# Designs tried in a protein design chat: VHH binders against Exosome complex component RRP4 homolog (RRP4). Part 1

Scores and structures below are computed, not measured.

Target 1, 322 residues: Exosome complex component RRP4 homolog (RRP4), of Arabidopsis thaliana (Mouse-ear cress) (q9zvt7)
Amino acid sequence: MVMRKLQLPLSQTQKVRFERAIERLQSLSSSANSDASVIVTDSIPVNHDDAFLKGHGTSEVDGELLATVCGVVERVDKLVYVRTLRARYKPEVGDIVVGRVIEVAQKRWRVELNFNQDGVLMLSSMNMPDGIQRRRTSVDELNMRNIFVEHDVVCAEVRNFQHDGSLQLQARSQKYGKLEKGQLLKVDPYLVKRSKHHFHYVESLGIDLIIGCNGFIWVGEHVEVRDPMAIDDQKDEEMISSSSTGKEQSHIPLETRQTICRIGNAIRVLSNLGFTVTLEVIMETVNLSNSKNIDIHDMLGSEFHVVVAENEAERRRTKRKK
Structure headers, positions and changes below count from the first letter of each chain, unless a header shows other numbers; Kabat numbers aren't used for antibody chains.
F, E and O are the ipSAE of ESMFold2-Fast, ESMFold2 and OpenDDE, as the mean of both directions, binder to target and target to binder. V2 is 0.75 times the mean of E and O plus 0.25 times the DockQ between their complexes.
[cut] marks letters that were taken out.
The coordinates of atoms that the task and the answers printed are left out; those that the model quotes come from them. Centres of patches stay.

## First folded at step 4 (VHH; from s19 with E104F D105G)

Design b2
Fold by ESMFold2, look of step 6:
Structure b2 (fold): chain B 322 residues (1-322), chain A 122 residues (1-122)
Amino acid sequence: as target 1 above (322 residues)
Amino acid sequence: QVQLVESGGGLVQAGGSLRLSCAASGRTFSYYGMAWFRRAPGKEREFVAAITWSGDSTFYTDSVKGRFTISRDHAKNTVSLQMNSLRPEDTAVYYCAAQPYWLFGYSEYDYWGQGTRVTVSA
């Protein structure tokens, strides 16, 4: 088990509280460090009678050699250093992913997914209306930018690997596609557990949450998708016409933006602490911030990180007794 | 559902200019790609110019490049075709067209205006 490095200034009492919470979490996991893996502030065993050289990721405090980053301790002769773990996405076919468009080409988009190769989304891999056959022109293919442009956030599924190792993506369902009115968050992929449900609608808050297998997470305003065949065109025209001149701005109320930011900060705190990110834990963290009357911007501060760590230790202790 | 009405056609001498306008009504003008097509007597309908829903990109058939300019005005819900250096072979009925963009593209335009006639005299 490798926990993330916490680089926050802690008061003396906060240090004691945090170290106690981390110790409790480690003891509840029954973890013993028999491997060379370390987390921030772990003591690295050395023989002080022998000369040694401090390398990257180490610092000496009060006669102890401490890790300053998470990683694997390496020893080469007298040199002791910490090699950081590479937290790249390891894709599997069928994975739900969130990514950012980085290139618009003639028949494809390239999508950044936190993988050593990009994702490729072909125009032919998008959702096509069944039962409609129409001629396509070169003008239609030249309008690739009407679908996605650079920096757009998209949700897609991994279809397969290309022969060059890149990922072929697909978006053959209405649940996939462009994501708007929200935030993209990036966490290490090992913090996301593959499950049957990666799309979440939090009705009480009016938000959508998409937890991508690649560690990219989307939090945005809930939008209802209407079936064109079931929609009264006259009523739709009146609603759209009323909002057309101020359209994008009128659908993002302040309270919803604040909620999205609070959820986003909860995810950031969980990521900084190295906790697995699930809907349950995210919402528990949000509720904790509200019950403690912590302002959105204060959520990224040292005290809230300590409070979240303490709460998680207590949550796991209580769950074990059940 | 989108309704398109063209205007601005007429008779012009060779070398002259006209500006065609297409007024759009409907629920999502801002999300439609817009185009102009034309049909000359005895000929097939041909593509003239197109503009993306955002207005960022324009496209022209080779015979009108440098002479025609397509533009759109989201505030007025209009698309325009400025036609300069007109030639007798530009004589045609000009049609405004719109297609909704799904996540994946149609190859044809679903909405058409009635057309406006442009006649260029030698």
Scores: ipSAE 0.000, ipTM 0.106, lowest interface PAE 19.3, mean pLDDT 72
Fold by OpenDDE, look of step 4:
Structure b2 (fold): chain B 322 residues (1-322), chain A 122 residues (1-122)
Amino acid sequence: as target 1 above (322 residues)
Amino acid sequence: QVQLVESGGGLVQAGGSLRLSCAASGRTFSYYGMAWFRRAPGKEREFVAAITWSGDSTFYTDSVKGRFTISRDHAKNTVSLQMNSLRPEDTAVYYCAAQPYWLFGYSEYDYWGQGTRVTVSA
């Protein structure tokens, strides 16, 4: 577990608590073949009596092996190397990703994916609400801005790599994959593990959570998946046309908005601490904030970060005993 | 309770510039979404610009794109609207608004200022 240096100011008491929590977490990870997280210039313990090979992310200086990158020390036989923590998103076909539209171009949308390359949504590959695969017309092209505009958030699946390195995307979910009434969060991709489930519906809270492989995470009001077949043609035409008319944004209850923000802040805290972001850990963190009567905005403070670290150490300890 | 106070309004000639400021009082303002609205005489209040709490995203009504810039200063708990190339049609009372729980695609705000008057003469 590569624990990130907390960039928040800590009191002396908080520092002691935090350090203790980190030590506990490390002790729990070391029992699993996971080597210690290191930052640049950290000394890597090596037995000088034993022949070792220095690998990537290490340098020998004055007889000491030092980390030259931030990451986790790995040992394979005699080879000692540091695996970089900030692993950039490595796209794979089939990945669920969350992105932000950055450009509306001819017959395509360019999408930011927290990757060195952009995603591309093709108008021709868009699933239309009517479920009918038809050739896109010039009218459709003219109406592209009715589907997505700049800064829109979209959920998509990686379908292919293009020759230029860009990712071909397929929009996922209802409304062309457009995500509304929520928050977009950015975490380091290495904190997101590929899973069978990237879409989460928290029924008790009425919240959708999409954990993108690319480290973009969406938290929003639950959107009911309408069977495309059940889309009464008459009402949906009004929804498409209503994007232009001052359509009365459906009121979101205050409680729902608060919940979304609380979940968002939980994710931010986890990210700051370098914890793997899963539904389980997110909910644990949310529950912790509630149990401690922490104000939503105070979740981003130093105290709650320490508390979350302490809690996580305890949680992992208890799980290991079972 | 968050209080919003607008300033910077006044009389300006067409083509001129004006900078509006909104000062927020209270805790945790840094996490609020902020927006500017305006109400012209005889018209309904309309959205002008918004900025997320992080400042990473800004939104504008089409009529002000390229002319207006919304920004925020977290240290000072302020949000600003730089208005350039002002037009007579920009004449309105401008309101600052805050949303404690910012959501993409949701434009309801919980706190409002009293407004500052901007008059653009021909």
Scores: ipSAE 0.572, ipTM 0.817, lowest interface PAE 0.7, mean pLDDT 87

## First folded at step 7 (VHH; from c5 with E31Y T52S W53D)

Design d2
Fold by OpenDDE, look of step 7:
Structure d2 (fold): chain B 322 residues (1-322), chain A 122 residues (1-122)
Amino acid sequence: as target 1 above (322 residues)
Amino acid sequence: QVQLVESGGGLVQAGGSLRLSCAASGRTFSYYGMAWFRRAPGKEREFVAAISDSGDSTYYTDSVKGRFTISRDHAKNTVSLQMNSLRPEDTAVYYCAAQPYWLFGYSEYDYWGQGTRVTVSA
């Protein structure tokens, strides 16, 4: 675990505590996954008697396997490769990503993905608000800004790579689309592991959590996906009261907003510490903040960072004993 | 309770510039989305500009795009509105607003300043 140098001012006591926690964490990592952090030109121990395959971030020089990138040595069967710690997002087809719209163009949106290339979301690859799968019309093209505008946050799936290196995105599922009433967090992509589940609904809190493979994480109020087909036939005709379409800006309760912010701060703390960002660890951190009666605003302080590190060391220790 | 205090208003000629400032009380400024509104004589209050809690997102009404810039200083707990190329139609009382626990897509503001008057003379 290449521990990021905590850029927070620590007291002497906090330093000692933090160092101890880091030492414990390191000891735990060395025992489980020999994944040694390496810098460029570090020798990677390999058993020469055993056939190994050289992977990314490695080079054989004078009979020694050397790291060509800074990162963590990973071993998958016979394959030895170095996973870069600050590795830029490496897109794969099927990745769930969260992005921000940066441009509205004809028939397409350009989306920032915390990547060196932008994503492209085509109008034809977008789930229409009406939920109807139909051929896109000229009217739809004219109304693209009614769907997404600049700075909107969107969830999408990587479908393909374009020739220019841009990512073709799709948002055809109801799970995908415009994200509202939440926070967008940015973490290093290497802190996000690909998993089967990138969408999380925390029912107890009424919160949606989307952990994008690209390191963009969304935390927001849960949105119930209304099945457009559940048009309950109930004819109640009458009260077309002219309710002035004043988009009743649905009031979000303060408690919900606080919860979202607490989760957001938890993610920020984890990111600062260089911990892998998972639902489990996020919730552990949130629970820790609650159990310690830490104010949301104090979560980003030095003390809570140290406490989180200590707690993580203990948590990992206890999991290994089981 | 967060208190907001606007400053920087005044009389300016068309084409001139003003910088408005809003000082927020309390230690929680970093968690607030901030916005500027304005109310012209005889008109309703209208949105002018907003900035996210982190400062990485800014929003502007169309009429001020390219002329106005909203910014924030976390260390000083202030939000500013740089107004360039001012027009007579920009004459209004400008209000600072704060939204605790900033969320995308949430447009309600809980705290308001008393306002500062900007007059642009032809």
Scores: ipSAE 0.575, ipTM 0.801, lowest interface PAE 0.6, mean pLDDT 87
Fold by ESMFold2, look of step 9:
Structure d2 (fold): chain B 322 residues (1-322), chain A 122 residues (1-122)
Amino acid sequence: as target 1 above (322 residues)
Amino acid sequence: QVQLVESGGGLVQAGGSLRLSCAASGRTFSYYGMAWFRRAPGKEREFVAAISDSGDSTYYTDSVKGRFTISRDHAKNTVSLQMNSLRPEDTAVYYCAAQPYWLFGYSEYDYWGQGTRVTVSA
């Protein structure tokens, strides 16, 4: 395991608060076998509420607590060591993934997924842009770049593993395909738990959130999706399918772009802290930024990281009481 | 609001090189997508190159691929266009443009510079 320290300039009180929050999270993680990583500070926090550090030969210099014995140093070193941090994505068939197009070939696209090999999306493995399923023709092959170009962001499903070690992707549902008018966030894959809900619509904000199993997360303007299941055999009469495709809307209001950015920064903070990323935690972090009147441009600062860590420790404590 | 100031234009012989620079105001530069456009005499403004807020995505019009390189410097709040192997048809006024809170798949730019002239002699 290779570890890289997150560098945040913390004031003295921020260091104490942060280490206290991390120690609480580690205590809860030991009981629950959590996979969350921790943020390493420059020093041991002031030992006002931590009997372990106080009783093990520590010294206080200028309001900072320094470890003076090997036993305490080992625990500080173990705070930096997390078994699964920076692990490559470990794909499974059926995974929902988000990726970036790296290469446009004649019948396929290569897609970056944070795996040791690329993902491969065949032209035959996707829905056509107009939503009408038809055979792939030589005209479609000539128009590959009209569908995806380099740097485009796509949502797809892992179908199987190719013989060269790459992942075969598919995008045969309208919920898959090209992602536009949004941001791509890249977090360590271990911060994402596989669940039945990887696609989220935040109705109050008009935002789509896709939490890819590979640790790539999309936040974008909501796009109406036609439900093919409701049309095929009318099994779900509660769903009203629309034949309308996306309209060209030339301008995204600055406020909407700011909202997307705030959600993206919340994800970045959670990633920096090594917290498992879920819709619940993302939205709590966004709400926390608003309640603390934190400007979007200040969300990546030291204080907000500390506030988020403290809030997560309290959230997990309250959740265990339930 | 963002203020954009281009520099580095001038006269150069075909096959030569120029480096354009665009200085952007404000502490929010790291959140902006940046682009270069150009307008040749008597023609409409056309896209040349763009770079994402992080700098990890770059885009080029076909006629400049392999010859032009867009880059950005967050410490200096600048975006640059390195133009190599210049041709007479590259003669134009080059404009810097900015998109605050950059998004994938969104190609509208809200702020524009005044332009810098590039003339390539045959």
Scores: ipSAE 0.680, ipTM 0.858, lowest interface PAE 0.7, mean pLDDT 76

## First folded at step 9 (VHH; from d2 with Y111S)

Design e4
Fold by ESMFold2, fold request of step 13:
Structure e4 (fold): chain B 322 residues (1-322), chain A 122 residues (1-122)
Amino acid sequence: as target 1 above (322 residues)
Amino acid sequence: QVQLVESGGGLVQAGGSLRLSCAASGRTFSYYGMAWFRRAPGKEREFVAAISDSGDSTYYTDSVKGRFTISRDHAKNTVSLQMNSLRPEDTAVYYCAAQPYWLFGYSEYDSWGQGTRVTVSA
């Protein structure tokens, strides 16, 4: 339940409003499977006249099927089991992830991904730091710290699983690599749905949004993707090398930093409420903060959490009418 | 714009310790990334340490790792630099700096204190 995740003080009026919103959200979500959420020892309704199979997280006691773990009841054919809500990332090959570098080694970087083991990004598995597609050299191996250092934020793709259970990452497309001039948000991975699009450019705001499958989300100033065909032109080789290696520290307008922060706070509110985090819901929450004249510094307060919950209940009701 | 006031500088012998403090004025301190910079005589201003708005990420220049510790106190609106095992080359004017709305990979600071002098004698 959403209420159990909210650790903010609520006034009596706010409690009433919040509970009403939660009741409406539960009603709207109950269509075909109204009693899916259970806690340990809850009874799971089954038709005893029909055959069923006891699955994970269930046990039969005194003629009743009981949950032995907390989670969501799933019914597949005759099988009844409880799927636990997992706080840690369950990786799949091809996942887009965001992570933070925690070790620089001779030929690889270790990357924190909210997984029980780290991700490994090999030098051979990425584009070179000058942006030009070329084979790795011994000079590049000696300059690993020129590419990533500890605490750098990176975007990568899950390639495979290593024998020790760690994740092998790759970053061979220009859309992957080091992320700068932004915020890193960490939400529980079950709040993120795998989709066709995890990279978003909010053109009206000049903001890149990367929703990592591991629950790490990046919000940053938009950066232009370099054209690989232009890089292959000999005429541009010297200038492209200079532009890719000559990083100029520039001032980011305060308005842009405020926008990034507002989007980040919207994600934090959605995470605190336990809502699935999508581009649509993020931007709706940002727009709601503006329409309600909620200052950035007040967005993490109790009132805005209640307002967001109320708005989501109404949004889902309106969506059902369409 | 936040106002920053450093304190805690002084004269200390090599091997000694000092604690610098930076008091920040303003109601939005929790949204600021904070840093310490220093300028040694005849040298350019250099980065010393930084701490994220939440306090969960800290950064240090190589020459001070293991000797200096940056920390912040949101209740008091202060950032501190604990300097241990001081060396003569740590002699400098130390400046507190603030970045409103902290960003990873962004190292420009909008507000600066007046500085506090640290002198380490042999």
Scores: ipSAE 0.700, ipTM 0.872, lowest interface PAE 0.7, mean pLDDT 80
Fold by OpenDDE, fold request of step 13:
Structure e4 (fold): chain B 322 residues (1-322), chain A 122 residues (1-122)
Amino acid sequence: as target 1 above (322 residues)
Amino acid sequence: QVQLVESGGGLVQAGGSLRLSCAASGRTFSYYGMAWFRRAPGKEREFVAAISDSGDSTYYTDSVKGRFTISRDHAKNTVSLQMNSLRPEDTAVYYCAAQPYWLFGYSEYDSWGQGTRVTVSA
């Protein structure tokens, strides 16, 4: 586990604690055959008696498997590869991404994706507010700003790569689209592992969490997905039409905003420490902050970073014993 | 509750410039989204500009786009509104507002300043 150098001022005591925690984490990673941080030319332990496949970031030299990139050794079945730690987002078709609209153009939105290239969301690839899949009309084009404007946050799926390197995005499902009443967090993409689950609902807190493959993470108030089939009751037609009218933004309780912020800070702390960002680790961190009675405003301090590192070391140790 | 104190208002000729400032009390300024509102005579309070907690996102009402710039100074716990190319229609009392734990797509503010008067003469 290549831990990022903590860019926070630490007291001497904190430094010692932090170093100890890091050592423990490293020890756990090395023992766990699969997650050792390696630098270029480091030898990767492999059992030569067992058939293994060489993956990306590895090279066999003189009978030894060496890392050719700095990163973390990963093992998937027989495949051994090194995942680069500072790697920019490497888009794949099907990736769930969170982005920010930067431009409204003709029939398309340009979206910032924490990537060297922008995403393009076509009007034709967007779920219409009416939920009807139809050909886009000139009226729809004129009303694009009613869907997304600059600085809106959007969740989408990577559909394809354009010739110019831009990413073609799609948002055809209700799970995709405009994200409101939340925070957008930016982490290094390498801290996000591709998973089957990028959408998380924390029921106990009423919070939605979207962990984008591109390192943009959304934390927001839970949005109820209306079953399109349930629209048969006459009363709900009025609510769909009212989305265009100045819908009095429903008040969000301060407590909910604090919760969102606390989760956000947890993610920031994890990011600063170079920990992989998962729902489990996020919640562990949030729970830790609560159990230690850490004020939300103190979460980004040095002490809590050290505590999180210590806790993670302990957590991993305990999991390994089971 | 954060206290907000506006300053920088005054009389200015059309085409002139003013810089408004709002000082926020407390140690948690970095967690606040900040905004400027204005109330013209005989009109309701209207949104003018907003800035996210980090300062990375700014929002403007259409009538002030390209003329007004909102900014914040974290070290000084201040938010500013640079107003250029002022018009008589910009005459109003300008209010600073704060949103604790700023959220995308949420436009409610919990704290308000007393306001500073801006008068633009023809």
Scores: ipSAE 0.870, ipTM 0.955, lowest interface PAE 0.4, mean pLDDT 89
Fold by ESMFold2, fold request of step 13:
Structure e4 (fold): chain B 322 residues (1-322), chain A 122 residues (1-122)
Amino acid sequence: as target 1 above (322 residues)
Amino acid sequence: QVQLVESGGGLVQAGGSLRLSCAASGRTFSYYGMAWFRRAPGKEREFVAAISDSGDSTYYTDSVKGRFTISRDHAKNTVSLQMNSLRPEDTAVYYCAAQPYWLFGYSEYDSWGQGTRVTVSA
């Protein structure tokens, strides 16, 4: 794995430790036809006694197979090639996504999703505040900015594809909508696996975690699922609001903000190392930072990246001995 | 706790430009969301502009959109407010504010500078 030259200078001992950890990870993965991350000029291990076919993103120099692009090594039968890591999100209907509002239009919002085209969330695709489905009114269309403004972070579901190639989004459930009091992390979509559970509540910390299929990940203060319906203003049948106004100004304790930041930094480290990002791995990384007495502000440094890589190698070895 | 020092205030003519700067001291500027507020004579402090810890999200009050630009320099630990097409109603004391461990959708600021005075003549 490669740390950027500007952010992760390694001492000599750190370089030895890191390379040893990477070699252990490669050893555990290579014979199982597993993906492996590489950078330009990385040597891709192959057994010269086994036949192989040189594929995309590889070159043979002095009897070694080298990566010519950054990406993930794929091995299919005899074919070895590199698939680039920085591919944009490849959407599927039903995907849970997190995005950032970039445009407020007359009847819709445009949402950044790390897709070649933006997502589109129509006013008609929003949840109703009273839980009763009704036709959207023209008053709601005039008040679009009461619901979302530019830079708001939102959670939504991919409904389908638009004529112009953009994604149609929907937010018809209480679990979707505006996200507040949290951080947005952007990782390569390849590092996120589609699963049964993309919404996580870390009860011990009071934190919600949303792992979007598009590689956008939300870490925020926990929001209680039981809505105080009697607290919101009652609205005429002509007015449809998909959410209460998000102008609660309650202070967030510094400790909670620090916890969110530590989780965010754990995700950033995992992303920099090219590891799949799951709740289990995130929390293990957070716990590692605490057990090593690493300050939040030092987590993005070289030592912690090395420590995380070493820990992941040991974790995979322990689990594979079965 | 971060210490904030504003500079760049002064007297300018209407239609002119001015650049405010805020130097931040303390650990890891990159974890702070930053903002500018202003207080006009006889009025309450009002929000002007904000910028996220990464610099990727910027926010402006409606009266300054298109005229003011907030930016930050992580190497110099500074946040700046470029003010163009200044109007007499922009006259105020401008304050730099900081939010440690910045969060989306959280608008409270823990640290404040002393302020720098901007006067725009008709």
Scores: ipSAE 0.693, ipTM 0.862, lowest interface PAE 0.7, mean pLDDT 78
Fold by OpenDDE, fold request of step 13:
Structure e4 (fold): chain B 322 residues (1-322), chain A 122 residues (1-122)
Amino acid sequence: as target 1 above (322 residues)
Amino acid sequence: QVQLVESGGGLVQAGGSLRLSCAASGRTFSYYGMAWFRRAPGKEREFVAAISDSGDSTYYTDSVKGRFTISRDHAKNTVSLQMNSLRPEDTAVYYCAAQPYWLFGYSEYDSWGQGTRVTVSA
């Protein structure tokens, strides 16, 4: 794990602690065959008896697999590749991404994706508020700003690449769409691993967490997805009509906002340290902040960064022994 | 609770410019979303502009778009409203507001200043 140089001022004592933690982390990674940080020309251990596929950032020289880039060795089945530490988001079809609307155009929204290219969300690829998949009408086109406006946060899936390099996005499921009452965090995409699970509900806190493949992470108040089929016949005619008028923004308790912020700060700390961002590590960090009685405003300080590094070293050590 | 103090109000001619400032107390300014509201005589308080905690997102009411600019200074714990091309309709008491732990899609504010009066003459 190539840990980022911490750009925070450290006391001498903190520096010593931090360095020790990093050394421990490095020692753990070197012993673990699968997550070894490599530099150019480093030999990557492979079982020659087993068929392996050479992936990106590797080259076979004199019967040895060598790293051609600096990064972390990744193994997926038989594929061995080096993931570059500063790698930009490399989109794949099916990726869950979080973005920010930057433009409302005719029949489409342009979305910033923490990528060199923008995403395009077509009106036809968006779930309508009524939940009905139908051909979009002229009225729907006129009402596009009622769905998304500039600076709105959106969750979507990568559907395809456009000819111009932009990403075609899709938001056809209820799990996708406009994200409200939360924070948007930006981390380096290489800190986010593709997983089967990008949507997380932290029940104990009432918080939704979306870890986008593109390094945008959403932390927000939990939104209950009403099963369209459970629309019992009753009285909710009145609630649908009131959605167009001044959506009485439901009050969010201060405690909930603080919780969101604490989670956000945890993610920021992890990002600063160059740790892979997962639900597990996020929650570990949040719990650590609580157990140490760290004020939410002090989480981004030097001391807590050191403590998180120390804790992560210990956690990894313990996990390896089991 | 953060204390907010507005300044910069006054009398200005139509077409003129004015810069309002709001100073926030405390060390946690970076966690606050900030906004400007205004109340014209005989009218209800209305939203004018908002800025996110990081300053990356700004919001404006339609009537002031292109004329007003909201900004913040983290070092000084201040939010400003640059008002250009002022109109008589902009005459109001302007209030600074703060939202602790700013969120996307949330427009409620917990703290309010006392207001500063802006008068635009014809």
Scores: ipSAE 0.872, ipTM 0.955, lowest interface PAE 0.4, mean pLDDT 89

